# VH-VL binders against Phosphate-specific transport system accessory protein PhoU homolog 1, part 1

No score or structure here was measured in a lab: all are predicted.

Target 1, 219 residues: Phosphate-specific transport system accessory protein PhoU homolog 1, of Methanothermobacter thermautotrophicus (o27767)
Amino acid sequence: MEKKYPRILFRKRLKDLRKDMEEVSQKTLKTHKLAVDLLMEYDEEKKEKVIKNSRAIDDMVFNLERKAISLIAAEQPVAGDLRFIEACIKVGSHLKRIGYLAANIAEAAEKLKDEEIPRRPLEDLKHMSDFVQMMLSKGIYAFLDQNMEMARELRHDDDKVDDLFDQTLEHVTRSMFEDKESISYLVNLLFIARFLERVGDRAVSIADRTIFMITCEKP
Positions, changes and structure headers below are counted from each chain's first letter, unless a header gives other numbers; Kabat numbers aren't used for antibody chains.
ipSAE, averaged over its two directions, is called F for ESMFold2-Fast, E for ESMFold2 and O for OpenDDE. V2 adds 0.75 times the mean of E and O to 0.25 times the DockQ between the complexes of E and O.
[cut] marks letters that were taken out.
Atom coordinates printed by the task and the answers are left out, and those that the model quotes come from them; centres of patches stay.

## First folded at step 1 (VH-VL)

Design c09
Fold by OpenDDE, look of step 4:
Structure c09 (fold): chain C 219 residues (1-219), chain A 119 residues (1-119), chain B 108 residues (1-108)
Amino acid sequence: as target 1 above (219 residues)
Amino acid sequence: EVQLVQSGAEVKKPGSSVKVSCKASGGTFSDYAISWVRQAPGQGLEWMGGIIPIYGTANYAQKFQGRVTITADKSTSTAYMELSSLRSEDTAVYYCARGRYYPSTFDYWGKGTTVTVSS
Amino acid sequence: SSELTQDPAVSVALGQTVRITCQGDSLRSYYATWYQQKPGQAPILVIYGENNRPSGIPDRFSGSSSGNTASLTITGAQAEDEADYYCNSRDTSGNHVVFGGGTKLTVL
């Protein structure tokens, strides 16, 4: 394939790659939001949408990786361009994982839809899910905007989400001791908490990759 | 503008093979997947298989597995579909299509290649 | 393998709204893609994913999904919308692409 304007085409391809990243990022944010909303009010259609979106994200990331690799092979980019392309691949991988975690959350929420959930554990999970949603948003936008300050905040946020997890764990466990027959479904609250924690971890990883992309240094 | 230019019409005998080409222009070839879809006269669309040129990997519909071979040449931005052991039922228009999202979203199509199998 | 089913034919009066539906088990897991095909022409992508329209496709085309169904809606049908419409998606395995049987839309 001959290129009449190699540099122009290269820049266009980078721009397209960025657009792809923006698209999959937004889908991931929305998908995660849908999943966590199921905790408060379950809806079968929303659950199905989360599942479809998770698979769509997987496809989007797969195609993004292909484009990135093709770009590297064709243009031999260096320095910041190369780091950006590499970051897109790695961030894409994190987004794919988050998509599937969202699906896991949705499925766990389904298992709770017909059960009486104690108030305190549910409040804890709501708080944790909101916080993780914030972290995910922050991590994604840190990357898209190349905002190192925002990216560096995620390290501290990670400590907070860990604390929220511990709190949730404590209250869920307490509820289990109060009603042992509820353990069979309350365990799903712990699964959800763990999934949320993992989403938080991915957000931090996105932030770390952003810092590296910009500075070439480990955060 | 992205264009997929396919090879010309073919007339084949039963038991023979046909190889149809699809050349992409106006965009990047290796960034996308190419699929082949056929349509018998008066019938619907039927997916045959697809390839990701940058990886060189192809997947096929179960119906055509073992009888169809899809390849791609990145240097010429051309994809190929070879169908062997032709039967009268293989008479159809064969389309190549570019995948926006692999494997099922096709945003650009060739004009089709008519393959006629007759004794 | 999984199949997608469509009504073979539907009609709509000029300026009215019509919905073409695609049904299949795989649609519970994957979004459908919609194509328009006119006689003697190659198919054209009209809707994909979460109600996405490619450039050049009029905004009267929209997509939706529910359960094991996906739908293409034309709000304010025009004469030029008379065509065959196909849905496709992955099969339940996710490894193959399947097409619906197509729906012939007649604009009255």
Scores: ipSAE 0.852, ipTM 0.925, lowest interface PAE 0.6, mean pLDDT 94
Fold by OpenDDE, look of step 6:
Structure c09 (fold): chain C 219 residues (1-219), chain A 119 residues (1-119), chain B 108 residues (1-108)
Amino acid sequence: as target 1 above (219 residues)
Amino acid sequence: EVQLVQSGAEVKKPGSSVKVSCKASGGTFSDYAISWVRQAPGQGLEWMGGIIPIYGTANYAQKFQGRVTITADKSTSTAYMELSSLRSEDTAVYYCARGRYYPSTFDYWGKGTTVTVSS
Amino acid sequence: SSELTQDPAVSVALGQTVRITCQGDSLRSYYATWYQQKPGQAPILVIYGENNRPSGIPDRFSGSSSGNTASLTITGAQAEDEADYYCNSRDTSGNHVVFGGGTKLTVL
């Protein structure tokens, strides 16, 4: 490692870290979108892609964490630089989890591919998935752009996701009583709803970390 | 430009040990993984193991577990692979490679170190 | 432990398209990485992840995957593409790296 221009190297490494964050963020967004798309139209190839992408995201986050830790060890950053690096680690962890959740959604979608899904539960799930996709995008871009206003919106968005989950739960439960033969796939719908809710929670967490990174205040 | 410079060719007797070095330059060292891959004459590539210098932990292929030791020196940006109890079948070119994405994507390779085991 | 398998040899006419395939259980979960190796040289990374090419790799090289297989496709093979091609990936445990046996590509 060259020591001729340590400050320049430090800034370059921070820039590279940000770039890595952007890359894994975009992959996470795309992977989640693919998983959600499977709910509407299942495709085996896309399902496999979601799984592979989730693993790739895991690897990307692992490498990102390593870079961040190495940077801290080498440069002893303080204040905003340290908060940024720490935020990258935290946000990376959330992205990793979202990748796993996307894989779970894809697997659940596979189980539904040959089922005749009732209209209402499917519609509820579709609305929820669209909203969660929006939240995820908002959370990620709030972090990347350091936009506190955007970040603060996510908590309110989360309330809506919770409501959508409750609606899905209610409708799925009602359907279970009406047709016991459909319980198997209805349970999978409920799992998907829960996975989506968790993705929403991660988006909020990303937003909270963003706010802390910028203000040093507990969200 | 990232470069991996390996130590020179080795001729060893059966039962002995060999230690090959790999010095990285042109980039950061600690935040990348270094793997060792060997290739016997006329044969394919075989992963032996890898290390992440910042963590100091190494992973090994099951085939070489207990016989290979991979280490890294952050101060010199150098990784090492030591193979003990050498056999004739250990005759090969040994490559070090940098992992772009741990553990399997190798974007930079050393030129290889030829290790010959003969009685 | 899992293995990756490749055809030992394939041929392609100059300017034509060839696909080299890698097969293994771990490829259902992980992307393959592809390397080109010419005689007396170290391997060179040519494709990784979702059809990603490193800088300096021609766009005639592309990657794809299906089921337990991954494929390297050379669209418009050139004479300089004659080489050994290796795939690698993580094993099923995810803790180790495995290589395919390699495919010798001959350009006719």
Scores: ipSAE 0.867, ipTM 0.932, lowest interface PAE 0.6, mean pLDDT 94
Fold by ESMFold2, look of step 6:
Structure c09 (fold): chain C 219 residues (1-219), chain A 119 residues (1-119), chain B 108 residues (1-108)
Amino acid sequence: as target 1 above (219 residues)
Amino acid sequence: EVQLVQSGAEVKKPGSSVKVSCKASGGTFSDYAISWVRQAPGQGLEWMGGIIPIYGTANYAQKFQGRVTITADKSTSTAYMELSSLRSEDTAVYYCARGRYYPSTFDYWGKGTTVTVSS
Amino acid sequence: SSELTQDPAVSVALGQTVRITCQGDSLRSYYATWYQQKPGQAPILVIYGENNRPSGIPDRFSGSSSGNTASLTITGAQAEDEADYYCNSRDTSGNHVVFGGGTKLTVL
């Protein structure tokens, strides 16, 4: 049985934490989209924005984690509120990592900027990128809206990323076999596919934390 | 587990309309395309059209343009297909199917709704 | 009318390899997807994204494509593989879905 005024102030701070989560989540979504867009049309200004944004995301997550820890230490939250604050810390860590992966994608795309990319591998990466972007958006909004149905669906969507990754490996390998002089730059397509797969993994992890937050059960 | 549950069989007179429902459960309804595919007795599969509920617009095969209306109700996770001006050749099993973000890939299918048009 | 062409029937001896083809101009730009349908049942997805198998589909099923042609290959055909097989894809505009006419596979 908490005092009325401390609980009201705690809820205000909790809403502020949620607002911070929404802000870093939106920046992460936009940064990943920018990084993926570099695959289709490289632009140095956009690449530099991706790198700058990835560092901003890191800083935002650091500040968010400090705020969350301070809330726990000062307010001693229980049950569902503690689970939400814990989820913010874990999801923040995933968002930070996604920002770093976006920067890696952008740097790999820079290494391809002057090269002709074979049609099939490029189409594969476009489709994989679109699917991973959808997964990331779904995972973030499932967390922010505490939507278990959306979160559970994402746990199964990851199989598609694995399939798209395997398809990309096949077509990139075929292209390398057909033109051995291209191997040194085509390897960057494999890196991008792996980075995308890892972003998908992080989206699933966000969904897993959402399920744990709601149910307190192992996902 | 995703399931697509379709409405029951119907017997219709020529010139009338039929409306078939497809209720999705066990998955997110709004983000995935719901398509309608029919199969006349002894014949192949024929795509009629589809809708992505979050975007709210339907896309129709040219053959059915003007006769088919596809809608979705997000609040009930249900898609509908209405076919008007029925003829004997519209006698078929009507399937709903879920499309991924590649709308020609249907990973889950309803069991089908038999529509019989009397001649 | 279908823009994808399939042979209406193909036979294979038990344990042998069979290839079912699907041809259309749109297959130069879009992936073919393959479905199996047994009598009285809804179709099931067997191959998508050129050569991906959903969970539960045996690895004897594979897909490939070249030019305007996509193929479904069944290695070591089993009696239970006897079914109708359909390909689908997008049409050349990319706006509509088209199915091939279907291929009846008979396992002898």
Scores: ipSAE 0.000, ipTM 0.406, lowest interface PAE 21.5, mean pLDDT 84
Fold by ESMFold2, look of step 2:
Structure c09 (fold): chain C 219 residues (1-219), chain A 119 residues (1-119), chain B 108 residues (1-108)
Amino acid sequence: as target 1 above (219 residues)
Amino acid sequence: EVQLVQSGAEVKKPGSSVKVSCKASGGTFSDYAISWVRQAPGQGLEWMGGIIPIYGTANYAQKFQGRVTITADKSTSTAYMELSSLRSEDTAVYYCARGRYYPSTFDYWGKGTTVTVSS
Amino acid sequence: SSELTQDPAVSVALGQTVRITCQGDSLRSYYATWYQQKPGQAPILVIYGENNRPSGIPDRFSGSSSGNTASLTITGAQAEDEADYYCNSRDTSGNHVVFGGGTKLTVL
């Protein structure tokens, strides 16, 4: 960052905004991990924690956006600082959506809690879940550290998510054909795969906003 | 560092109005919601409503809708609560409080303004 | 009439552990926040966001929740912990703030 800050109060407010971004990012990562864990071993208290956390993330993002707007209005930031504040707003919106996607995963996992899930589809979803969790972590830390190389890597990670999604679709639909009475609950596996793919998309979007923040204005 | 300074005690007759002020210092007034919470003698805390100064949007508890008006003046970092058509059961301490972490989380409170409604 | 229910009073011996509970349907969806209030004084925030302590609140205060119930736990209760304790949260609609009725903690 090339800009000299003329006011100590502005730097303090910017640091507070970054701290808020770190906090909501960490809560989002933990919440997505909790949601994925419910698929492997359901627990009602963990499911309720995912739901409660998704609401908290929404609130944290609203507060963060309000602070960002107030900071822009009061301080008229320029260049890199403005780009960072704008990115916080955009990334915050993605984190909010990831929080709700985690809640959707948890709700779908609840619908499967007493059902016997075929081994191959479950293994597919576990692999996809782990990969998407890594993508989300990478996207968040690329943003927080302004790491363009890490952000660019996520575009290639998206190809793997697509492959895992296709593989999951194939194995779930095979299980449905083998036992048509299972269709009513196995569709929840397809919904979970779709939600995971959407989380991956949001991670890529965070990376794209990071690249845009670094490259759009290069004074 | 953050302090909420409220206006002084009021004695009012039934049917009148009271307007209590809450001046914020040591921080960014527009960043936070300001809520009003009252406490009648021997009773618990009761949320009346709040405002987000940057947006100018007020939200009121159903019980007080139509009788309470909450406003904010960003230039003076001051929030106001006006309660009309006062009754004896409106005798209470009226607090302002700042929301920070979550909308229902009040991290700083004023010292309270005692409003006594007597005939 | 509060959507959040607290026991009116609880006692604890000096140095012992006490739990103060807050129950309501909205707590399945929203965090409870806890406040301490001494007679004639404004409340102060002691626990928010499930189990976060603001700066200046002793480590003996902690929070937890399960189902529709949130708890404030004070381990090693001290004489100065004697106070009224309130929980609050959002109502079930999410649009308004609601407080519990308060719990008077007596330290014996």
Scores: ipSAE 0.207, ipTM 0.717, lowest interface PAE 5.0, mean pLDDT 87

## First folded at step 6 (VH-VL; from c09 with heavy chain I52D S104D T105A Y108I, light chain S29N N51D)

Design e2
Fold by OpenDDE, look of step 6:
Structure e2 (fold): chain C 219 residues (1-219), chain A 119 residues (1-119), chain B 108 residues (1-108)
Amino acid sequence: as target 1 above (219 residues)
Amino acid sequence: EVQLVQSGAEVKKPGSSVKVSCKASGGTFSDYAISWVRQAPGQGLEWMGGIDPIYGTANYAQKFQGRVTITADKSTSTAYMELSSLRSEDTAVYYCARGRYYPDAFDIWGKGTTVTVSS
Amino acid sequence: SSELTQDPAVSVALGQTVRITCQGDSLRNYYATWYQQKPGQAPILVIYGEDNRPSGIPDRFSGSSSGNTASLTITGAQAEDEADYYCNSRDTSGNHVVFGGGTKLTVL
């Protein structure tokens, strides 16, 4: 490592870290979107892409963590710089989890591809997925842009996702009693709903980490 | 302008060991994993193993387990590959490569080190 | 153990399109990486993450995947594209790297 301009190199490394965060964030957004799209129109190649992307996100996050740790070890950053680096690690972890959840959604979608699913449950799930996609975007961009106002909105958004999940649970349960033959695909719908809820939770966590990064206050 | 500079050509006898070095310049050595890939004359590329300089963890191809040792020195930004119990079939060009995505996307390569094993 | 297979040789006419394919079980879970190698030179990364090109790689190079296969496509082959092309990926465990056998591309 060059030592001629330590501060310049440090700033460059931070900038590179941010860039990596941007890239993995965008990939995560796209991967999640692709996964939820499978619910409405299944495509085997797209499903495979979601799986591969989830692995790629894992690798990207791993590399990001390595860079972050390398930076800490080399430069001993403090205050805001340290909080930023720590936030990158934490947010990266959430993104990795979201990638895996997207893969789970894709796999569940595959199980549904040959099922005749009623309109209402599928529409409800689509609505939930769109909302969660919004939350994920909001959380990610709140972090990238260090937008406190946007970050604080996510907790309220989470309440709505929870409500949507509860509604789905109620509807699925009712349908199970009405038609036992549909239990198989209903269970998969419920799993997808749970995965979406978890994605929402990760978005909130990203927002919380953003708030801490900026204010140094526990959210 | 990151470069991987490898040590010079080696001529070894069967049963001996060789240690090849790979020094990174112009960048941050610890930010990326280093892998070793060899290529026998007229043959394809063969992954031998890699190391993460930060965590100190090394992975090896099954074929080379017990015979190859990969190490890294962060202070000198240098990775090493030591291959023991050399055989004639170990004659090859040995490359070090930087992993962009750990461990399999290699975006920067050394120029290679020719190792010749002959009696 | 996981392996990647490639055709040993393919030919393409100047200006035409050629696809080099890599096949292996691990490709169902991982993207392939593609390298170009000319005689006496180290390999050069040309495609990674299915369809990403490093800076300096011409846009005539593209990547795709389907099932247990990955493909490198050269649209409008140039004389300088004559080289050996290798794919690599992770093995099924995800902990090791495996290379294909390589494909020699001849530009006619």
Scores: ipSAE 0.780, ipTM 0.895, lowest interface PAE 0.8, mean pLDDT 94
Fold by ESMFold2, look of step 7:
Structure e2 (fold): chain C 219 residues (1-219), chain A 119 residues (1-119), chain B 108 residues (1-108)
Amino acid sequence: as target 1 above (219 residues)
Amino acid sequence: EVQLVQSGAEVKKPGSSVKVSCKASGGTFSDYAISWVRQAPGQGLEWMGGIDPIYGTANYAQKFQGRVTITADKSTSTAYMELSSLRSEDTAVYYCARGRYYPDAFDIWGKGTTVTVSS
Amino acid sequence: SSELTQDPAVSVALGQTVRITCQGDSLRNYYATWYQQKPGQAPILVIYGEDNRPSGIPDRFSGSSSGNTASLTITGAQAEDEADYYCNSRDTSGNHVVFGGGTKLTVL
């Protein structure tokens, strides 16, 4: 008699890992959105939620990594299954870092809550934050849906983030030179712009891992 | 369905040691951290420590550091907690618990093992 | 000594709403988890994370937090809700698990 129970159990465990990836991905996307919203409308409860969510994401990624390693050790998967498990570990690490970046954005936003931000830098930062939020969403869904076309598009999006960062840097720096009293709080806008640029980088890295998972080729 | 099955009740003398086992059924032992939590009669819950079965790394509450040893045997899907130099204050129910969502969010608990320390 | 503080007892009239609180500095950075324990039984998970309710837990149970305080709310309390309720979280270092002292809920 030939038994297939180990293969069925493996598939169930793989499905559970995929579900965990979806859950942490959705929490990361929500957490980043909450963080960027704080710059436009600061809310202490939202800031606290971002901080707590970043730590929850860290814990979820650690558990996911443990599950992935356990699955490799117990089942010795091959080919596409191994690449999927490996991608979950790498993408999880990026999601963890995005959670920390969201917390950093929230902390910087708190330091700006009582300050009058010059209109142009604030508009730049809102545009940048909206674009990076779209990049993060695209990167996550490209991974979850294994959509190689979406994943390849993010390199172009990365160039746009670099342009938006340069524009924001120019306008914030100009505001600093024109008003010495603003420097101490406007530095936080530069921090937020840098954190957003790093979130964009991580979204591209998630897309690169997705392409590698599908093709075995260096992106 | 996953269950945590603990070893039976123990009666011990002061100065001795006890080793409580926690066997996971359902084939996912290595996926989750296992923690040990005790409850003295009429008292609250107290975390003693935990172990990550895949890495073998244990973490202990400071109160129990040096007296408690937590181990895991992947081949038998069993975690162990050994408490040495027993005192009457160690009389308690000892639970093992699984951290499913977060390491400290325990979704499955063993039924508990009563340890009585009497002279 | 506990780093999480709970009131030792609270009462609620049948069908009314009750809030059980858990307070500690670490709760500014870590979510609380809530457990229900009846005499002679192991605890069961009631609420984890921000507001997550495990399958099988009635929707009258909800969680919230603000500052250093987490709350478990039971809306429309039932007789079977009479139990001890514990919160746990991480200590301020994030390395250790800590439990509150527990709250005995009496449903009148």
Scores: ipSAE 0.315, ipTM 0.752, lowest interface PAE 4.4, mean pLDDT 88

## First folded at step 7 (VH-VL)

Design f4 (from e2 with heavy chain D104Y)
Fold by ESMFold2, look of step 8:
Structure f4 (fold): chain C 219 residues (1-219), chain A 119 residues (1-119), chain B 108 residues (1-108)
Amino acid sequence: as target 1 above (219 residues)
Amino acid sequence: EVQLVQSGAEVKKPGSSVKVSCKASGGTFSDYAISWVRQAPGQGLEWMGGIDPIYGTANYAQKFQGRVTITADKSTSTAYMELSSLRSEDTAVYYCARGRYYPYAFDIWGKGTTVTVSS
Amino acid sequence: SSELTQDPAVSVALGQTVRITCQGDSLRNYYATWYQQKPGQAPILVIYGEDNRPSGIPDRFSGSSSGNTASLTITGAQAEDEADYYCNSRDTSGNHVVFGGGTKLTVL
């Protein structure tokens, strides 16, 4: 048989794919944190960075998906390696959406920058953003470290974010009722709460994909 | 070790064409776009275009639309750039470079192919 | 012609800090990438993305951006840092690559 380094080359390509996943994951975490920080203190430069980062994440995910497809087509991986490559594609899609959700949060924060936000809705959003940031971090590191215990813990966190969303909705709508002239800008608080809820949902989906990758069982 | 090995120097007449090759070693050809960047003597870097080896899709700088053709052959891990209707101003070193689409970071470069257009 | 603008030359005293800038409208939407090129050699990637440094590039090289401007900073410049420096990014449409005109760095 002709000497070739097929297993060594495959392992190098797989390691390269994992490095790309780590890079885009870290960028996504940073970008979401920057976006939620804008809720508390708006800064035009930070908003611009969130926007640039969301486009960077989109491109990184596109490149990662191409690499994953090429690797499957060329090497025909099986078993755990195939599951990892497929998980990278699925998780990458979630990271792309989280990047755009971060941009949406930043844009909504810009629309609120000159307005006086009622205290209770703002406190609700702070609590929700902190919890969702923790969920995102947990989901990403559970995937990167293949940590099934962290992934399972995240499944229970979704109920908390739904509760926080419902509480935020109640307080924002009450503020709108108390001051109908505020409705036009307070609607952006509802958008932010929905965007945060969607980020939480994506974090749970990453955890579910992690469990499937490890166990090959539908979570 | 990933390397981009380019074809040798060429001397061409005005009005002719040149085809430069760029062969990748190290087995990552399909993972990265291959771009062509030229540099005229004493001048800066100029992107000519690039190709996605997976989809075979080429993208050209507006300046070179209609004169440049970029192709890739996955089976040989080789990209090609053909520039037609050569002029003396096309005298340059032509680099191939491997890059990510975003941010178009070219992390591996060929050594360059000198193309001289002279009568 | 280039959509990205760089100063053609910059000088720095040995051991001092220098910034090389790259300006263009597309840099509001896309990060710049930086390359070092010494005479007779192919370019070398030094900074990509926001501030990522490839393996083998000294930590005295860093990148930053604000508005339509990207910057390459070299702290504690050394004699071997004398080179041409290029930025690239996407054009405004996002579809093409564009390079700046290059900056010749002289280390005094």
Scores: ipSAE 0.361, ipTM 0.748, lowest interface PAE 3.6, mean pLDDT 88
Fold by OpenDDE, look of step 7:
Structure f4 (fold): chain C 219 residues (1-219), chain A 119 residues (1-119), chain B 108 residues (1-108)
Amino acid sequence: as target 1 above (219 residues)
Amino acid sequence: EVQLVQSGAEVKKPGSSVKVSCKASGGTFSDYAISWVRQAPGQGLEWMGGIDPIYGTANYAQKFQGRVTITADKSTSTAYMELSSLRSEDTAVYYCARGRYYPYAFDIWGKGTTVTVSS
Amino acid sequence: SSELTQDPAVSVALGQTVRITCQGDSLRNYYATWYQQKPGQAPILVIYGEDNRPSGIPDRFSGSSSGNTASLTITGAQAEDEADYYCNSRDTSGNHVVFGGGTKLTVL
């Protein structure tokens, strides 16, 4: 470390941290998209890619945390800088979890690849997955762009996810009653629905952290 | 530009120990994990272990467990690898490398330290 | 610990495409990293992750994976690409790093 320009070096390190956040965010978005696409069209190679990506995201987040901690230890940042670094750690944690949820979705999709899935439940999950993908994108970009207006929308979006979950639950349950022999594999649709709901929750959490980062107030 | 500067060549007797150093310059030492990789003459690369300078946690390959010690000094931005109970088979070039993702993706390497074990 | 296997040697004509493959059980769960090493020099990182190239690495280098395999592809091989290429990854436990045996690439 060059002590000649501590301020410049500090800013460089923050920029580097932001770049890392952008990278892992994009990977998480792509990974989630791949996972939900498996439900509509299963592909073994894509499933494997989701798994590998989830592990990569874990590694990326781990290194992100290390850099953040290293920066805190070295520079003792305060105020907005500290909140940004802390937000990076928190958001990273959410991204890691989303990566693993994507893997779970992929695994559940595998269980359905050779089964006949009723139209209504499948449509419901497609709608839910698309909406959650949108939420995730919105949450991430709200954070990266420090857009509070966008971040505040996520709470409202979460209500819609809950509604979509309830709808999916209803239609899946109906299908189970119509064909009891299908229960063994249709339960995976409910798992996927829950996983998607959890991803939505993480998106809201990212948005909340963004608001706190900017305003110092709990949303 | 970040560089890893390693200590000089070593000639050791069987049964002795060697300690190789790796100093990081031009960057932030604690931001990355350091790994040690050796290469015997005409052979491939072999991972020995790595350390996270921030947490001080080291991880070792099973083959070297109990015989290798990896340490890091943040104050001097230097990582160390000590190998004990040296054998002729330990004759190799020893590299330190910075991991972009712990413990792999080594994007910066030292020039290597030649360790010769001979009676 | 799990092992990674590579062909010991491959050849390619100047300007042609060559693929170097790495195989191992750990590659089902982890991406491979690829290194280029020339005689008397330290290894150089050429590909990591899904398909990432460090700065300074030509775009003729690319990475791919399938099943328990990972591949490094050189599209339009140049004379300077003659070197040893090593793959590495986490082992099956995820706690250690393993290297392949290396592949000597000859450019004809």
Scores: ipSAE 0.822, ipTM 0.915, lowest interface PAE 0.7, mean pLDDT 94

